# VHH binders against Fibroin light chain (FIBL): the designs that were tried, part 11

Target 1, 244 residues: Fibroin light chain (FIBL), of Bombyx mori (Silk moth) (p21828)
Amino acid sequence: SVTINQYSDNEIPRDIDDGKASSVISRAWDYVDDTDKSIAILNVQEILKDMASQGDYASQASAVAQTAGIIAHLSAGIPGDACAAANVINSYTDGVRSGNFAGFRQSLGPFFGHVGQNLNLINQLVINPGQLRYSVGPALGCAGGGRIYDFEAAWDAILASSDSSFLNEEYCIVKRLYNSRNSQSNNIAAYITAHLLPPVAQVFHQSAGSITDLLRGVGNGNDATGLVANAQRYIAQAASQVHV

## First folded at step 3 (VHH)

Design s19 (framework vhh_8pnl_2)
Fold by ESMFold2-Fast, scan of step 3:
Structure s19 (fold): chain B 244 residues (1-244), chain A 124 residues (1-124)
Amino acid sequence: as target 1 above (244 residues)
Amino acid sequence: QGQLVESGGGLVQPGGSLRLSCADAGSIFSSNAMAWYRQAPGKERELVARITYGGSTNYADFVKGRFTISRDNAKSTLYLQMNSLKPEDTAMYYCAKWPESYAEYLESHGFDYWGQGTRVTVSA
């Protein structure tokens, strides 16, 4: 286990930029405002879901469970389609039991409409200085800087023993693994850096405006299924630009 | 974490049967859900079956009706009964505790952190 408190205050996670990473993440973060950083959290979840779908069954089940927990927490904190959130959790449970996650994936369509409404609330929190500690915590902030939300409760309920929010813990783990002198730890960090983090940074940097506009517009009657398809398309386009 | 030891693999003809065993030399078996995974040459590792401490089971579609997972908590042993074996079942078989996080899964599966497993070959 690793937490944010294991890293120095005001530490900048720059180890991944030194000889072992493309620096895509650092470049993207330098050009992105606080609203777009909020979108990065949702994009990380989508990339992990896609990665799990392309990987073996165990990685798929684990990533799906963590994604469902985070989605449940986000939904519970913001008024919206509680039925869609419940359907996501129920479909996940059926997927674990049956080994078939098609129903879970299909349940995400209606819920992404709700996620768009959540983005509007996140944008309101970003412009409210009294709540910035909960709205502008970047995924890269291992040494403080706050969080968008405390996601631990929801996925702890799903996985029964999770210790930290997935997004913050994953970045802190990557930084810790790069600082390790253990070759296996270094290889894990290289894998995560090469395959998961650069697509997030590229989607954010190159597609942030389109994604932000799409998600902001869900209250105007945008089709939830189309919203999911468009988000996946943007992520796929960014991923296709990262050749490993 | 290499306290699990797999055994029971071998060469068998299509339609044959094998029983795999996984013994826990330590405390990994206590209260954890357990699983059998397999990896064929040149392919990704995939989940075959999972069993909770209480005995509830889940199976991958490609083995339903043919394989049975079971456990003996008093002996800290996990089993996989494989019936009606097919050439497609040829793989190295591994046992492990069910991952509780994606990070734990990546550490266990991404870079050969697993033990040696037990080899199953199904051929005429």
Scores: ipSAE 0.000, ipTM 0.104, lowest interface PAE 18.8, mean pLDDT 48

Design s20 (framework vhh_8pnl_2)
Fold by ESMFold2-Fast, scan of step 3:
Structure s20 (fold): chain B 244 residues (1-244), chain A 124 residues (1-124)
Amino acid sequence: as target 1 above (244 residues)
Amino acid sequence: QGQLVESGGGLVQPGGSLRLSCADAGFTFSDYAMAWYRQAPGKERELVARITSGGSTNYADFVKGRFTISRDNAKSTLYLQMNSLKPEDTAMYYCARWPDTYEDWLSSGAFDIWGQGTRVTVSA
């Protein structure tokens, strides 16, 4: 009964030149528009396989964030994910301004809990596509169509961190989603932005081997339950080591 | 049993102010993030403001600078101070416990505890 939200062409930049991660991400957003669930699942598997073949940790972190965002879109959104993400973004930018990151550290637990569940849901979607993911009702959104985080402050930090050309392309895509009048697009923008915050991206970088193995298994249609558990464990371990 | 009860709504002229309260009679209020939502006639519910257990706040763009969310954990009470009210603020206002985990959201359909609402009408 749940339908995939359609992105308009002006929400997704169509003239971004094909690069490794940016090309894969552009393809991923195109596949989200497919309303045939069987085709959408096959397309997600293809995207995961392509992402798993990359050798760049920054690209792997971005690919995980994009894939989780796509799965959220396929489910018509999960408001809790966007709200946890917005809280991480706001507490991080507050920390940058105040010099006190205690609130940011407190926000990581709930956020990485959602990330772990999304990795499990990616696995479940591939091996059991008839399950719960397609029963999620219309999302209310974290801000109900209004945004509750400082997008530009967050992306100033992201763009300063590494791989400027790739991240500038990603900035364009996510900014389109953030500026959209569609609350699901706003929610996905928050989720992706939170993953790319420098301390958050560091956690995924530290977990890259486990995440790559997971994406490879899922991309090939294999049951990756053990790899999901490993990725969740490594994300939790790395998150406990975050220093800002 | 953790029932939420909103109060403080009423009829007010444009530019006026109201203070909404949400009392929690039964669960450990201080352990949860809390939110104010509103639902205008013929519209779906939308998030107005959120406050964490520690007091950190977030606001929807359309109320920033006008509304202030706060909490008193000792009294298990959530507040929404509404200033510079506009006709567009006319709605039923609801408080809700904020789901912090995916499992909380999944089991509750985003919120597991809602109040009955309090009506705010902004009209001359």
Scores: ipSAE 0.000, ipTM 0.152, lowest interface PAE 16.3, mean pLDDT 67

Design s21 (framework vhh_8pnl_2)
Fold by ESMFold2-Fast, scan of step 3:
Structure s21 (fold): chain B 244 residues (1-244), chain A 122 residues (1-122)
Amino acid sequence: as target 1 above (244 residues)
Amino acid sequence: QGQLVESGGGLVQPGGSLRLSCADAGFTFSSYAMAWYRQAPGKERELVARISSGGSTNYADFVKGRFTISRDNAKSTLYLQMNSLKPEDTAMYYCAAWPSDYEQFLTSFDYWGQGTRVTVSA
């Protein structure tokens, strides 16, 4: 059968040039064996655990940003979530560039507060993962349509922690579309990224406790305003209400 | 430009001394754990010394007995006194700050400076 590498060499560049990029992820995903999909899910679990254990700030901040991305995907379709999620990701990128994560920390309260206000919808999406894809509309964020997240920094950190060739190939596809001069291709990159997150959302559903533990340090007791601690508590409550 | 600003680096002969300083620009200094890290060319960034908000210290084995970390909460400044410097101490030195109780879990956000260069050579 055709592998994703064989497909990407011949079909993906042509599809991007022809404006057919919207079908790329569906066809590429269909060419990947269920075993490779399962390995990708397991690698995401290992990457999040490894990043949480790193001693450098970029890895720890990236782990939090990745968790925010998963939560943003689960909360897709909730009014106002795109701006709050974009602020978390953009503030993380600003922190990496400046070495100052104060803005990143300050962005977490509004984001998780908004998530907490919509726990019933989030629980519904977690219980019924198959409906998540249909609840994800176009990602129209505060920073501009289709380019609200700087996923390059997050993906680079993930790839640095993994030997998965499949994840490397998916990143290359997304990066090419994201950097395209064609605004439709830029929008498709955001959509493809959202579609790559269903496996990650499944990991969140199955490993909610581990993801909650990953957020522990961010929400721990030196938060003088209580906002970060309350945000972590809302995430823990959402995770604990998951039922199959 | 970051929130933490390192200074005090320079060129020094083997056996010499330097004192590094790290000043903050507006967080609650006294409630944060702080540390000095270093990165030599082609190497990973490594921990040199750490000090808790309560003043408890921890040192890497390769600097024990030679380096002293200290803090002045009234001046919001972290120090690293480096004595008996060796060529192997040549590196960019960075200070970092994070909430003290996050350190145990290695799940925190850090404030980093741009670093100060230390060169030990004849």
Scores: ipSAE 0.000, ipTM 0.093, lowest interface PAE 21.5, mean pLDDT 52

Design s22 (framework vhh_8pnl_2)
Fold by ESMFold2-Fast, scan of step 3:
Structure s22 (fold): chain B 244 residues (1-244), chain A 124 residues (1-124)
Amino acid sequence: as target 1 above (244 residues)
Amino acid sequence: QGQLVESGGGLVQPGGSLRLSCADAGFTFSNYAMAWYRQAPGKERELVARITSGGSTNYADFVKGRFTISRDNAKSTLYLQMNSLKPEDTAMYYCAVGPDSFSEYLNYRGFDYWGQGTRVTVSA
């Protein structure tokens, strides 16, 4: 189940020392300059608009959570965004465990509202991308600690689900860097992990194993229809605040 | 599903212009980000320009101010207007369709629908 000219998860080496993974990482680095880092932030606006317009994003609770995780990684360091994103992911895993997604639905509006309200800050980072740096404290978001560590475990579990619509080589490599976080990586892999994708799973200490098993059971999914209708409404409301 | 067909390549002198087209009759064009990549002999493919479903554009630093990417959803056609061409622009140019996300457009292997390419040669 791979597309032409794409690596599958099985084609990417299990550890970051493999020459193939290193080559892919080096190629990605060659196309990431200060402008491209700024573009990552601007793509948050496009993702919000896309979620509002495409019913298939809202037809899958997992897909909505995956999009929130992507936005969280791209908006690391923007006040409020990491915290709101962590709440979406943690509420999603709580919903999977309990079979009650009311909290997940309630988390979506504040999350997309915070992203939309911070468009001026996103634009400032585009003008001065050097300010967008890896920072553990702000990047972790929400006060209270414990749930922040669960965020990355839940994110990894979502990526491990059978829904591959949001999986690609780059996310597979980042996931492998997290799984190998105690190994000595080369300079390029370390740079990409530390500077281009904050926050990264390796900052967190939680395992995704049990959550992954739970998410697989919900993928085709308990009471997903009601969750989807409410998610679409919240996404549309948040997207209406996105300009440009 | 559909087929991407690149056209518009050819031989041009330094400082000249070319317009590349990428046509597809087989999928819902307006729902996808589109990109132009290029590959010089003995080199890896590199991103040249990307345009999202919403019309936002991104360019590689080596083409900024010289190239313009655009799309016509009614005709299911992607364009690349290339001005002030340099010998370094000599390559096979490919169009690709993919999702609206930063990570996926940076890595050409993240795109799952490719054309066969059109050759651009810049030579005096």
Scores: ipSAE 0.000, ipTM 0.106, lowest interface PAE 19.3, mean pLDDT 50

Design s23 (framework vhh_8pnl_2)
Fold by ESMFold2-Fast, scan of step 3:
Structure s23 (fold): chain B 244 residues (1-244), chain A 123 residues (1-123)
Amino acid sequence: as target 1 above (244 residues)
Amino acid sequence: QGQLVESGGGLVQPGGSLRLSCADAGFTFSSYAMAWYRQAPGKERELVARITSGGSTNYADFVKGRFTISRDNAKSTLYLQMNSLKPEDTAMYYCATPSDWEEYLLSRGYDYWGQGTRVTVSA
C-alpha cells in the first residue's frame, strides 16, 4: 500500500499550473457557445486517444489537466455529472467503512449514464466527425455542487491500488481543485476522483486499448443503457473483492 | 515563461533533406500538442504537421509521406524531418503550442510561437 503525499508548492508540476488551470476552467464554462462545444468535443477524442495510448488516464498529470478542461466544458452543459460523481465517491467511502456497497452500486447508474453520454459523443465523432450535433438538455445542478466528504479516504483507495509515484501529480491537481471555493472546480475534482476510484478505473483501464468495444453497446450515442449495465456489472465484480 | 526556439533551417537543393528542431528557451517543455507551421513570402501561415503529447501525428496533404514530426519529451525537443524537399517548401518554419489548455481545447489555433527558422529549396 502507498500513502497519499502532501505536495509543497515546489513539488507541483510546472507544465500544469493549478491556479491557472482552475481559473481557465472557470472562465471556459462561461465562454462555450454551441460552435465551441462542438470543437471541444472533437478535442476530447484526441486527448482521450492520447490517454488510452499510454495505458489509462489515471496515469498522466498533463492529460488530467487537459481532461479537467474538457470536463469543465461538458459539465457546463451537464451539471448533474458532478453530483453523480460526488455520490459515487461518497457512497464508495461509506461502503468501505460500513461493509455495505448497495448505495455505491445504486450511485453508478446515474454516474455512468452521464459518462456513457460523453463516450457516445466521442464514438459519434470517430464515425462521423462532421455530423455530430452538440448535446442538448443539460442536467440540473445539485445543491452545494459536487461535494466530496472524505477526499483523503477516496485518494487512499486510489493510491493503494496504483503506483503512487505517477499519481502524486494528479493528487496535487485534484486536491487544489477540491479545495477551491469555485463550485465548477469542486465539480471537476469530483468527476476526476470518481473516475480514478479503483472499481471505476478498472472499467476504463480494461477498455483503454479498445475504447470502441466499450462504446459498442451504446447505439452510436443514442442509448447508454448497454454501456451502463456492462460497467455496473464489471464494477460490482471489482467492488465485491474489497475486504472489510 | 520562455520562448520556443527553432533551428535546423538552411539552403538545400531540390530532393534534399533537413531536420528542424524546436526547444524551450529556459522553460519546461509543454505537455500540450505541438505543431509545425510554415509561411511562404506573401502567404498566410499554414499548418504542416501536428503531434499530441502522447505522440499521435497528423500531416497536411502536401507533406504527407515526405515529412515526419516527432517529439522527445525527455529532451524537451520537437522535430520535423523533411525529406524529398521541393521548391514550394521554401518558407519560414515555426513551431507552436497552445499557451494554455483552453486554446488547445477550443482549437482556436496555436498561440505560443517561436521566432522561426528559414528553409530555402533552390538549385
Scores: ipSAE 0.000, ipTM 0.137, lowest interface PAE 15.3, mean pLDDT 57

Design s24 (framework vhh_8pnl_2)
Fold by ESMFold2-Fast, scan of step 3:
Structure s24 (fold): chain B 244 residues (1-244), chain A 124 residues (1-124)
Amino acid sequence: as target 1 above (244 residues)
Amino acid sequence: QGQLVESGGGLVQPGGSLRLSCADAGRIFSSYAMAWYRQAPGKERELVARIYTGGSTNYADFVKGRFTISRDNAKSTLYLQMNSLKPEDTAMYYCAAGLSPYEELFESGAYDYWGQGTRVTVSA
């Protein structure tokens, strides 16, 4: 008997099977003579190496989406295809939702090419890994805009509305909520209801499951773009009552 | 105030199995990603396995194929099934819960909640 390995649209692509992705990044890393500030890139390599050994394609795809979020943030200012990381994140989310990973597979080649070509610049940008934001926020300017997968990026997109000037206090409350997410022991929906303007709180409260997904961040399979659009609509309505 | 509570640790012979449990009485369990960490004597804490709310998992290479992480949201309990145990698996095992566990790739304390640990000893 012969064991055949066929990759369907529900499986991780050939581009990262057998450790190809980790191999490419490892070869690029072998030529970088940095220590402390490159820890983030070393961790990405180790995650990809561990992932390549798993044989669980769902776990591999999740790990790639997580590392793509880190790279998207680090590479936002680097010339070239800075949108490659956002494309990986967006395609992974589509794959989780639809069960079709063809687009995710197609996004991996450009992504690993971008990382490999810019590894020295990425390493130079890593000052304090603890300050990194794992979101598609830096990628919102890419090729028609990235999608929104975290609470900070969602709120920043809402504030991009010209009608949001009256929300400076609500912005501070949302930022405090996001910054305290790791210490939050109370129900998130109840907290939002207590501290945000009623129209904004109503939109978030009606999507309580999406709120926790937003706080979880990239790789959760949920896209906040619709929630943000609904919130902007409610804010525009509220602004017409407050500012006129 | 409440911490995660681990159980199921103990002494086992090489090749044996143990199932660890981690119970959360006071949190929104289904909204959190969960993980198992371990710390061997004289070593730093290391990630063993993670599980996200959607069921996706990640495993450390050294436990791949031997350990299985799972969760039961109805019981607010996280599990780690450990098979084919080796002496090198001897450690204190900790569970952790957080809204954004991937941040822990770079920093300690990315998880909101930690247990006090349960001891696993693998020896003849």
Scores: ipSAE 0.000, ipTM 0.120, lowest interface PAE 18.1, mean pLDDT 55

Design s25 (framework vhh_8pnl_2)
Fold by ESMFold2-Fast, scan of step 3:
Structure s25 (fold): chain B 244 residues (1-244), chain A 124 residues (1-124)
Amino acid sequence: as target 1 above (244 residues)
Amino acid sequence: QGQLVESGGGLVQPGGSLRLSCADAGFTFSSYDMAWYRQAPGKERELVARITSGGSTNYADFVKGRFTISRDNAKSTLYLQMNSLKPEDTAMYYCARYPTSLEDWFTSEAFDIWGQGTRVTVSA
């Protein structure tokens, strides 16, 4: 996976309330289309099969990371809760940091309950590569509450659950926006990441535009206010071309 | 509810023996395939031995003839008997479980796949 240095603000205590992620997951199930539910169930099944066949810790850790990304994506379907995906990812990254995934596993209880009730959904769906993409946007789109405590671990989990080539196109933009954050710019960066970044990345990739050209256009990295304002302008322009 | 708890690690001389235990608090221990892994500092975790729910065993080449995996379903406990220990066996040892069916992965212990580990040090 792509490794980055952490860009967190003030450290937030790592005492994670498992009930918060569990509650989010329980609510998320009701807001997701049957197609997306079936794809999530099938992807988790394939990940667990792969984990069983490999047998080494690295493969098992990768399976847990991929599952965290899939469940975070499911949680992003909750209307009006921008921090839902972040709560799931924070539960997972606490497990990474503590070396104990019991809390994360416990938070998945509602998901496994729903899977048990809906096992036949996967039989109704023809699944093609790329039909559902899990992106960094939902997990990083939280400001003020449920903030991502460990950006590097969270990014690695999201990368493991997604096409790494696509995420590499977004990496420099997310890194620069995150590095330039203050109270106002952090909220703007979170909004852009959650709502606009994936369409922007696709537009620039298809147009043969480079991440370097985009970053040059957003201005000097030392001017946090100007960087965020220019990034917002360029992202909005690109998004309008994608019909977002 | 399932937690795997390892014990039995310690410091031994080369050529010595240790018996590791892994207690499973779950109620369906006998339905799972079980395994022992180890991880030396700076290295990736590697499979040491596996035992199926039916009792069939498999071993990594570097422990064949020296280690024996076994289980006691009545006590919900997995064992690893380690003989002729070498300095190269120094590592954290972890036990793990695998459900025997895909349905079990979703409804029981899909992500409680190892314990916190027990340290084995082999030194003169």
Scores: ipSAE 0.000, ipTM 0.166, lowest interface PAE 13.4, mean pLDDT 61

Design s26 (framework vhh_8pnl_2)
Fold by ESMFold2-Fast, scan of step 3:
Structure s26 (fold): chain B 244 residues (1-244), chain A 123 residues (1-123)
Amino acid sequence: as target 1 above (244 residues)
Amino acid sequence: QGQLVESGGGLVQPGGSLRLSCADAGFTFSHYAMAWYRQAPGKERELVARISSGGYTNYADFVKGRFTISRDNAKSTLYLQMNSLKPEDTAMYYCAKWPSSYEDYIRSGMDVWGQGTRVTVSA
């Protein structure tokens, strides 16, 4: 099995296999269609109802993790609990490996709270991803299952469904671009995403108006409490229907 | 809608060399990463080589050691030097512009492609 590794600057290769890069980009284009329900029509109630109807807990947890991953990647620089989305992603990964999703369920509260408290900034990011400055350093204290939320975690979240040697090569490109930024530049993540995950930017561009209207429905931090309860309820219902 | 113009394609014998050019009529060539793709009849388009705005290069395994991608920002031109050409290199070659930011991507999309230049390698 291939694991995405942290590369030192001395380990970044001079040349990378672009044939494999085109394969990941093609896979990312396919991912756009799969994310249609989770991001283009960002209505957490609709996503949660779809999860309950599928009856496969792992697939349903994946849908929530994908939504959290996209939001984490785009909102890395937004004030508040920067760890909330990363914790959902990391807890989902832990659940898949262990078969125990209790930690994943516990991560949903802070995540929906974070979304609710930052609706205006998330709306601006959805409308104009390139206009919002990104933090390219990890937030202090961010962790999930022994992992630290950082640029690697945020970038990997969108393509987390598959590990391959190619992801290590893409990480090398991302690492080089990240390290090349100067202290005054905070939009390198947007540049990297535009070059390495173009389908994500296209989905946001095509769906900006609809996503903005749907995010208004989430309300403020107080309204987000209901979303947490509903998410936990739908996931618990789906877990009762897991087929072995 | 973008305007990239490829040139330099032609008929060449196996083992020969050819140099492709891609001219960008736009304003911001130096801000974009650039790439060469190719497409043989009846096949999908595949990446050949890419160069960042800073000059970092990547190559597909099937051209490593034979092709060299380069750019001239002053002339707004991308190049592909092709050496030791093989019959399997026969294809239509396209250049593509990669955005420098999310704003450029959502404004231009990934639809900034040239019309292509044909390369035929045969005896």
Scores: ipSAE 0.000, ipTM 0.112, lowest interface PAE 18.5, mean pLDDT 51

